# Designs tried in a protein design chat: VH-VL binders against q86iv5. Part 26

Target 1, 237 residues: q86iv5
Amino acid sequence: LDSCSICVDFVGNSLNDLLNIILNSGVIGTCGDLCSAVPGGQIVDTVCDLLCDYVGVDEFIKLISDVDPDPIYICEKISVCKTNDNAAASLDLVQINPQNGTVGGTFTLSIAYTVTNTIATGQLAFNIIDPTGNAFGDAVLLVQQSPEQYTQQFQFQATPSEQESFPNGLYTVQALVCEGSCGSPHPNTYTLANGTTTFTISGADSSSMSGAGSFSGSSQSTQTGAASGSGSGFALF
Below, E stands for the ipSAE of ESMFold2; O stands for the ipSAE of ESMFold2 at other seeds; V2 stands for 0.75 times the mean of E and O plus 0.25 times the DockQ between their complexes.

## First folded at step 7 (VH-VL; framework fv_ciduvectamig_arm2)

Design e2 (at its last look DockQ between E and O 0.01; V2 from the best seeds 0.00; counts 0 for: pae E 11.6 > 2, placed apart)
Fold by ESMFold2, look of step 7:
Structure e2 (fold): chain C 237 residues (1-237), chain A 122 residues (1-122), chain B 110 residues (1-110)
Amino acid sequence: as target 1 above (237 residues)
Amino acid sequence: QVQLQQSGPRLVRPSQTLSLTCAISGDSVSSTSATWSWIRQSPSRGLEWLGRTYYRSSWYNDYAVSVKSRITVNPDTSRNQFTLQLNSVTPEDTALYYCAREGYKYGAFDIWGQGTLVTVSS
Amino acid sequence: QSALTQPASVSGSPGQSITISCTGTSSDVGYYKYVSWYQQHPDKAPKVLLYYVTNRPSGVSSRFSGSKSGNTASLTISGLQAEDQADYHCSSYTRSSTFVFGGGTKLTVL
């Protein structure tokens, strides 16, 4: 587990807590003042202190209080995550199985991509757009992804929920490979490749019952150096 | 269906305070997905961004350097509106004033008010 | 005294393509990808044509396209039509959390 991944995970999970502490504490003069109030125990407090002390409490608060705070950007400005303005990649495959399914069914999204210039800190992200234009998705963090071919799978069950009812019709899958956070306005951020595919859901009405949609992902890579990819990431859409 | 409705006086004397109101329908002034700006337009200056207010866990303001010492932009959550106050106006503040919304992560003003021509003269 | 530099006027004939430039600095156009373009007809509020350099809102014709290189952004209007006669403004978000506008370009369709 590298320091960049630890930083992005911490900031992604603690951002709202940090903002609330800044609002409610009045005066924050040290990283200890801020970080001791973050829930998650001593490990989380220690990570917070290390990151905050690295840039100083005033700069840390400024980054967190940004109009568009971004965990990857924050960790890049702290210099725990690296950037590469020349990162490059292509999408080799965006495939969903089954291409025709039913509500309650399980779908597997397979993405293959080739890195041609190192992705220093970025994302492999996907977005699924239902027939009404509602979207859901997920992302995995990519750290120091050397030039090589990679494969990633994501799986979800089309179980209706408050967030997504899974109506009958045509669904569009968008996949992105990015340096930095996909879609971010911040410097050192690039969409390196994108791809699409579609699938359909047909079958019985889902209007009378609610359930939960679930996401899961596994990182697997085909590498000449016998390496594997990242695991499940956080949502950034 | 977001709309911005402007109101306020059209004539202000030099040294007075210019005060304009922008009422929001179809969105909330406290939306964490938007920022709320005032922009003015004159023949000599073209479009000029003046300042904004927005909510992200607390209220924030950003102001253009040219007016920072004289401007206040305030939200009013109870009336779902935001206001411009520009102190100590001069004839150079004569302009067509717009309120505008910047949508989340667009970096662009996607909704504009109808405009209010304000003349500063004695 | 506009922060971004645009040509004062441009003209073209119907069917022609024209390009309007918007030049700023490394603290605005050259910093973020937040560059936007607005069309303004007489007596109307500006209307966004492009945001994020190249993106068109729904309902904006594909004849409008954008690009950016270094500190200069460009709006291109292809297949020029009489209705395109208007003022065009560029805008950029700055490193200092402000917005700046160009001086505007008056497009005349001959």
Scores: ipSAE 0.006, ipTM 0.495, lowest interface PAE 11.6, mean pLDDT 84
Fold by ESMFold2 at other seeds, look of step 7:
Structure e2 (fold): chain C 237 residues (1-237), chain A 122 residues (1-122), chain B 110 residues (1-110)
Amino acid sequence: as target 1 above (237 residues)
Amino acid sequence: QVQLQQSGPRLVRPSQTLSLTCAISGDSVSSTSATWSWIRQSPSRGLEWLGRTYYRSSWYNDYAVSVKSRITVNPDTSRNQFTLQLNSVTPEDTALYYCAREGYKYGAFDIWGQGTLVTVSS
Amino acid sequence: QSALTQPASVSGSPGQSITISCTGTSSDVGYYKYVSWYQQHPDKAPKVLLYYVTNRPSGVSSRFSGSKSGNTASLTISGLQAEDQADYHCSSYTRSSTFVFGGGTKLTVL
């Protein structure tokens, strides 16, 4: 993994803990004061120390304290992730199969997109909006995504849970390709393309067992960058 | 030298509101290096953290889940103090109540008030 | 029922070393390094002995030391003295921005 992906993964997993530590500790004089308190073992401590020492503890605290949860933006401000204000892409296909399914069934979301100017640090993201307005989704990190055609698939099983019951009705899928974090108001952030599709769930009662849905991703093209997805820990749109 | 001085009634009837005050000297309730907590102690439960207030560019509160529906902790910058309000008390709220400072770098309660024994009974 | 588990009592003779345990969960003792210990004599407010697992405030004897492994923190008192006879409490900051305490341990110096 490259330094940008490592930074985004660390910040994405640790941001809430970093904020909680900063609020409780009051005055933090060194990166060690902050980073040694972050749970996750020696790898997490080491990554935290490296990123914090790179910009200095005061700047690091400033970056994570006054920013909406946005790992990409923080890593761009640290200068570990690059930006491209002229990034460009289009969505070629947003397709979900089956278009008519049942609770407990497996759905595959296929997204094809074309990059026409490099995405330096961005996302391929989606939200699924259930009939009641509840939304869930995921995203894949795009790092130095060169001009080319790409395909990504996501799968989930519609297993009811406390967070998402998968009621019968019409579901809306929203997909985005972005420079920066999709939906973020931060500088250097752009929605490059968007697309929508729908599907329905019918049949079996929504009293089935818990689960928020499970996601897996795959790609099918000559893409070069490593990508990582982030679950419900951060808003996508 | 930082000192915490408690005041408030020591007898409260069931269903009423328990109200205690902690006056701060030698520090500021709006210090960005401190948080201000209420902690109680009884023979059956030992020490029990109830909640806190603190200033970090804005005011924040955190409350123990066991009392969250009944508790409020408020700062008073003009009097340099903070208060505990505990609504709908029962005899199980009978305890020795402390205010405490969680100080700079400690992550721990380094300054404690003298304690106020509050009895909840008819 | 305290959130952290401590032994109800422990005893030792003058000059001996004793250890008091404090067991929590991965959401408190096992999560952050904000574990602290307090000494409380009868009719007195608690006094902080250790913070951040191992650190001693100014004026606390080096006879008091601390450690943590997994979900269990430990306070060790070496060279027991009569004045060490007191109640000892552990506390942990939690993932949910709260503090929890142990049930307390009565130390008797025999």
Scores: ipSAE 0.231, ipTM 0.639, lowest interface PAE 4.7, mean pLDDT 86
ESMFold2 (binder alone), look of step 7: mean pLDDT 92; pTM 0.945

Design e3 (at its last look DockQ between E and O 0.45; V2 from the best seeds 0.00; counts 0 for: pae E 14.2 > 2)
Fold by ESMFold2, look of step 7:
Structure e3 (fold): chain C 237 residues (1-237), chain A 122 residues (1-122), chain B 110 residues (1-110)
Amino acid sequence: as target 1 above (237 residues)
Amino acid sequence: QVQLQQSGPRLVRPSQTLSLTCAISGDSVSSTSAAWSWIRQSPSRGLEWLGRTYYRSSWYNDYAVSVKSRITVNPDTSRNQFTLQLNSVTPEDTALYYCAREGYRYGAFDIWGQGTLVTVSS
Amino acid sequence: QSALTQPASVSGSPGQSITISCTGTSSDVGYYKYVSWYQQHPDKAPKVLLYYVTNRPSGVSSRFSGSKSGNTASLTISGLQAEDQADYHCSSYTRSSTFVFGGGTKLTVL
């Protein structure tokens, strides 16, 4: 993995822990004071120390303590991730199969997009909004996505869980391609393209609320041999 | 209580592969709160960390520079153990070999196996 | 050779305090607080005494204490007892995600 992906992954996974340490601790004078308290083991502490020492503890705390902290933005501000204010892309396809399914069934979301000016650090993201307005989704980190056509697949089972019951009705899928974090108000952040589709679920499954399918995704360049983007799983919008 | 039990041959011929096994009880080799190391001890070099394996969303390995070209440390989740393979051994690899658990985020070896004296000789 | 430098031997009388040094570089002892100390009696595996420079596991006597300044860590044993006669090893996690050990110190209780 490149330094940008490592930074975004670390901040995304550790941001809440870092915030809690900063907000609940007294004076934090060194990166060691902050990073040694982060849960997640030696590799997490090592990445924390590296990033914190690179920018300095005071600036690191300032970036993390922002009212709306954003892993991509934080990594851009410390110059580990690059920005491109002229990034450009379009969505070619937002499609879900089957369009009419059942609770407990498997759905495949296919998103195809074309980059026309490099996405330096951004996201391919989606939300699925159930009939009651509850939303769930996922995102894939895009790093140095050169101009080319790309395809991403996401798959999930509509197995009821504490997070999503999968009620009968109409579901809306929203997809975005962004430079920066999708939905973020921060500088150097742009929604480059968006698209929607819908599907329906009929027939509630009366089985237990055991096991919701996790999202899985693959990124694939079409017929040009261009590199695929990495998955990151950021919260959407 | 966590315990480590070592097994493997005590005599290995030069140029062959040294293979040792460390069985874990009271913990899991896939625990995200631990890492699993091999450490050896000889009169000429003292204690020498060789390498480790650990699980954090995927399996990782780190190896000492001195043995990096010859060493493999593998987990075995089905038997709850981990192994050392050291290729192309010489008499300089004669040592008392320990497996050890590296605890959590404080980077220390809190549980050690009983040790296996391995002699490399023809 | 060991990457960390310890004295080969130290000695003390019962009731005295002794200190064992462990000197490394800015890439190990001087980089992180992942410094640990081990006691090893003859024919036995090492036993952790301290981790994270100063922390004692449950069951380790408060007579063992640690410190670090720059590239040098120290183990201090106060109120020396006959049972403290053993080898003592320091270890450091490095910035390259490896561990290094000192050469060991033989403590003799007179």
Scores: ipSAE 0.005, ipTM 0.424, lowest interface PAE 14.2, mean pLDDT 83
Fold by ESMFold2 at other seeds, look of step 7:
Structure e3 (fold): chain C 237 residues (1-237), chain A 122 residues (1-122), chain B 110 residues (1-110)
Amino acid sequence: as target 1 above (237 residues)
Amino acid sequence: QVQLQQSGPRLVRPSQTLSLTCAISGDSVSSTSAAWSWIRQSPSRGLEWLGRTYYRSSWYNDYAVSVKSRITVNPDTSRNQFTLQLNSVTPEDTALYYCAREGYRYGAFDIWGQGTLVTVSS
Amino acid sequence: QSALTQPASVSGSPGQSITISCTGTSSDVGYYKYVSWYQQHPDKAPKVLLYYVTNRPSGVSSRFSGSKSGNTASLTISGLQAEDQADYHCSSYTRSSTFVFGGGTKLTVL
């Protein structure tokens, strides 16, 4: 793993803990004071310390405490992740299979995109909007994506949960490729391309409130590069 | 009950590679709540931490500066063990070698192997 | 030469309290709270007594306590017993992602 990916992963996983420590601690004078309280053991604290010490504890707290904290933006601001204001890409294909499925069924979202100017730090993201307007989705981190053609697949099971019941009807898929966090108002952030597709769910009652759905991703390159990514949480835009 | 069992030769000639193995029972070398270290003890230097391996989404190593150019610590997930390789040994590497677990984010070594006295001589 | 400084020896009588110091730097003992203490009897592996400066693992007597101020950590043993005669080691995690040990302290119970 590269330093940018490590930074985004740490901030994304530790943001809530960092906010709680900052809000509830009366003694934060050094990066050690802050970072030694982050759960995850000394290994996580070492990553925290390296990032915090790079910009200084006061600036690190300011970035974490922002009204709209953004792991990619934070890592760009501390210069661990690069930016490219001239990044460019297009979406070649947004396809979901099956186009007509059932509650409990498995759907595969395939996204093909072409980078025409390097994406320094960005996302490939999607939302799925159910028939009632409720949305869920995910994103993968893109680091130093050179000009090339890429394919990424996401898979989810339509298992009803508190977050999404999977009602019968028409679903809309929105896909984005971005420099920076998709949908973010922060500097150095651009929506490079977008696309949509649809699918339907028909079938039996989806009244079960069992577990939340999850996503997994893979990426392919047709020439020289491969996307680096991990799915985490629901990313909405 | 977690146990660490050490094995390996007790006599190594100067300039050769010291190789030790630590077998783990009751825990996994790939546990994300643990790290796996080698520590040695000699009268002249006391306890000296040498290095570790651990898994957190990927495999990582950390090594003491004094041995970093000569040391490798490797996991072996198929045998549930980890190894020490120390290259180009000298008589000053003569010591009692321990493997140890840093367990459950303690920042401390809570389980130790039995120790292996390794002599470096010709 | 050890990275952390401990007294070479300390002694006490049964029932007394003793304190063993462990002095490091602002990059180890003075930075993180990952300071631990180990008891070692002759021909035995070290046994952890304290971690995170003050925490005792299950089965460790409450007679063992720890503290830290600045770059110095301390182990206090109250109510000394003959079985406490052993070597005591301190350890600290460092900002360089390493562990360092003190030189050890031989405790003699008179």
Scores: ipSAE 0.007, ipTM 0.515, lowest interface PAE 9.4, mean pLDDT 84
ESMFold2 (binder alone), look of step 7: mean pLDDT 93; pTM 0.954

Design e4 (at its last look DockQ between E and O 0.71; V2 from the best seeds 0.00; counts 0 for: pae E 9.3 > 2)
Fold by ESMFold2 at other seeds, look of step 7:
Structure e4 (fold): chain C 237 residues (1-237), chain A 122 residues (1-122), chain B 110 residues (1-110)
Amino acid sequence: as target 1 above (237 residues)
Amino acid sequence: QVQLQQSGPRLVRPSQTLSLTCAISGDSVSSTSAAWSWIRQSPSRGLEWLGRTYYRSSWYNDYAVSVKSRITVNPDTSRNQFTLQLNSVTPEDTALYYCAREGYKYGAFDIWGQGTLVTVSS
Amino acid sequence: QSALTQPASVSGSPGQSITISCTGTSSDVGYYKYVSWYQQHPDKAPKVLLYYVTNRPSGVSSRFSGSKSGNTASLTISGLQAEDQADYHCSSYTRSSTWVFGGGTKLTVL
């Protein structure tokens, strides 16, 4: 696991905690003052301190305290993640299976994409829009994705929850491959390709279901590039 | 209840490799809530942290500077254990060796093995 | 040479308060709040007494308290009892992702 992935994972998982510490703790003079308060134990605090010390506590606080903080952007500003303004890719396939399913059913989203110029730090992301306009999604981090063809699968169960009830009707899937965080207004961010598909949900089996839907990613590519993701920016579109 | 049970030889010849095993019960070596450490103790030097292994999306290690060139700490997920290997030992490596859990809830060594006295002698 | 400095021994009478110091650097004791104390009776493994400088695990007497100022942490035992006779070790996490220990302090209850 590379420095960029470690940074994005830390910032993505700790951003809200860092913001709360900054807002509620008054004057923070050192990285140790900030980072020792982050929950998750000494390993998390060590990553926090290494990143914070690299740019200095004042710059780190500014990056975290931005109006719309973005883990990829933060890690690019810290210089542990690289950018490529000439990154290029295309989406070859966006498929959801089944195209006609039920509440509580399992759906598999398959995305195939081709990188034609290296994605330095970006995302493969998707956004699902329900019939009422409510959107949810997820993303996978792409680090130093060399020119190659890639496939990725995501799976979720349409289990009603407080966040998404999975009403009957037509759902729209939007997939993006990006340099930088998809949908972000920050510099060095580009939507490289996009694609869509649809599916429908009919019927409900709420009497036997509980909890929220889950997502998982898989890849069938022989390429060794690493990807890991946390959070999503798609709801911002 | 988490327990650590150590095993391994008590006598090792100089220049050989010291190998110790720590079996974990009541927790997993792949837990994301802990790291797994080796610590040794001698009458003249007291307690000395040697190194650790831990899982966070992948396996990582950290080692004390004093032994970094000679030490390896490895997990064994199938047996729920972790091991110490210390290469090229000398009589100065004679000590009581402990394995310990470094629980992130405590930020401290909250669970210790029973200890293994290892003598390095011809 | 231990990375953290503790007195080699201290003594006290039952009912007294005793304090054991643990001095490190700005890269360990003076940096993170991962400072812990361990009690060790003869022929037994160490047992965590305090963590996060001041916190006690369940089952540890409130007679044990801790503090830190600058690069020095302190363990205070109030109302000294015969069972407190043991070795006491301090430990600190470092900015280099390592742990260091003090040389240990032998407490004798007179």
Scores: ipSAE 0.044, ipTM 0.577, lowest interface PAE 7.0, mean pLDDT 86
Fold by ESMFold2, look of step 7:
Structure e4 (fold): chain C 237 residues (1-237), chain A 122 residues (1-122), chain B 110 residues (1-110)
Amino acid sequence: as target 1 above (237 residues)
Amino acid sequence: QVQLQQSGPRLVRPSQTLSLTCAISGDSVSSTSAAWSWIRQSPSRGLEWLGRTYYRSSWYNDYAVSVKSRITVNPDTSRNQFTLQLNSVTPEDTALYYCAREGYKYGAFDIWGQGTLVTVSS
Amino acid sequence: QSALTQPASVSGSPGQSITISCTGTSSDVGYYKYVSWYQQHPDKAPKVLLYYVTNRPSGVSSRFSGSKSGNTASLTISGLQAEDQADYHCSSYTRSSTWVFGGGTKLTVL
């Protein structure tokens, strides 16, 4: 992992804790006052302090306390993550397997994309819209993605939950490649490409089952490659 | 139960490299809940933290400023141990050397090796 | 010379309370919560007495307590006993991702 990925991971995992500390503490005068309270051990506190010290405690608190806090944007403002206003990409494939499945079944979403100008710090994101308009999805972080072809896979099990009941019908999959956080209003953020596909769920008579969907991502370059990290906390656009 | 067992030479000549080994039982050198440190003790300087190695998605090291130019701390996952190398030693490096676990649950050195007295002398 | 300042020695009679100070800087003792104390008997490795300034591991007597104010941490031993005769070391994590120790304090029980 590089400094940008470390920053985004730290902020994404610690944002709620940092906000709670800021809101419930009286005076925070140093990065140590703030960072010592973050759970996760001294290594997490050291990453917190490094980032906080880089910009100063007052600026760090401002960035975290912003009305629309965004881990990627925060790390860009700290200058640990780079931006590229000329980033460019296209989506080559948005494919879901099986095209026709059942409640409780496992679906694999495959996305292939081509970067034509470096994505400095961005996301590959997807959104799945059920027949009633309810949506769920996930995203993965993209750091310094040079011009090349890439693939990414996501899997989920169609287990009914409070968030998604998986009704019978036609589902729409939307995929996005972005510079910055997909859907974010912040500066240096762009939707570079989008694509869609569909699938159906049929043949189940059960209703209102419990359970939440889970996602596991992997990626590879067109030539060869290991999966780039899986995303969480940057959720649906 | 976690134990640290030290080994290595007790006499090192000036300008040579001091090399010590700490074998871990009951825990893994690649544990993400700990870091693995070397600490030395002398009558004139007391306890002095030298450096550590730890695993968190990759291997990292931190070293004390006083020895940073001469020290290396390396993990050995196949033997479940970690080593200290201190280059270009002088008589000032004569000390009782400890390895220690830095447990993240405690944020402190909760497990210590038995100590190895190393003399640097002609 | 040690990065943290402790008194070289302290003494007390059985039943008394004694306090050992550990003074650092705003970049270590005055900055992080990672201040720990170690007891070391002759020919033994140090053993952790306190961590996070005030917390005791299981098996450590409640006679050992800790505090911190500004850049100074303190270890207090109440109800001093003969077996408390030992060396005591403080340690602090620093803003540069290192640990520093005090010079140690020799406690003599009279």
Scores: ipSAE 0.007, ipTM 0.526, lowest interface PAE 9.3, mean pLDDT 85
ESMFold2 (binder alone), look of step 7: mean pLDDT 93; pTM 0.953

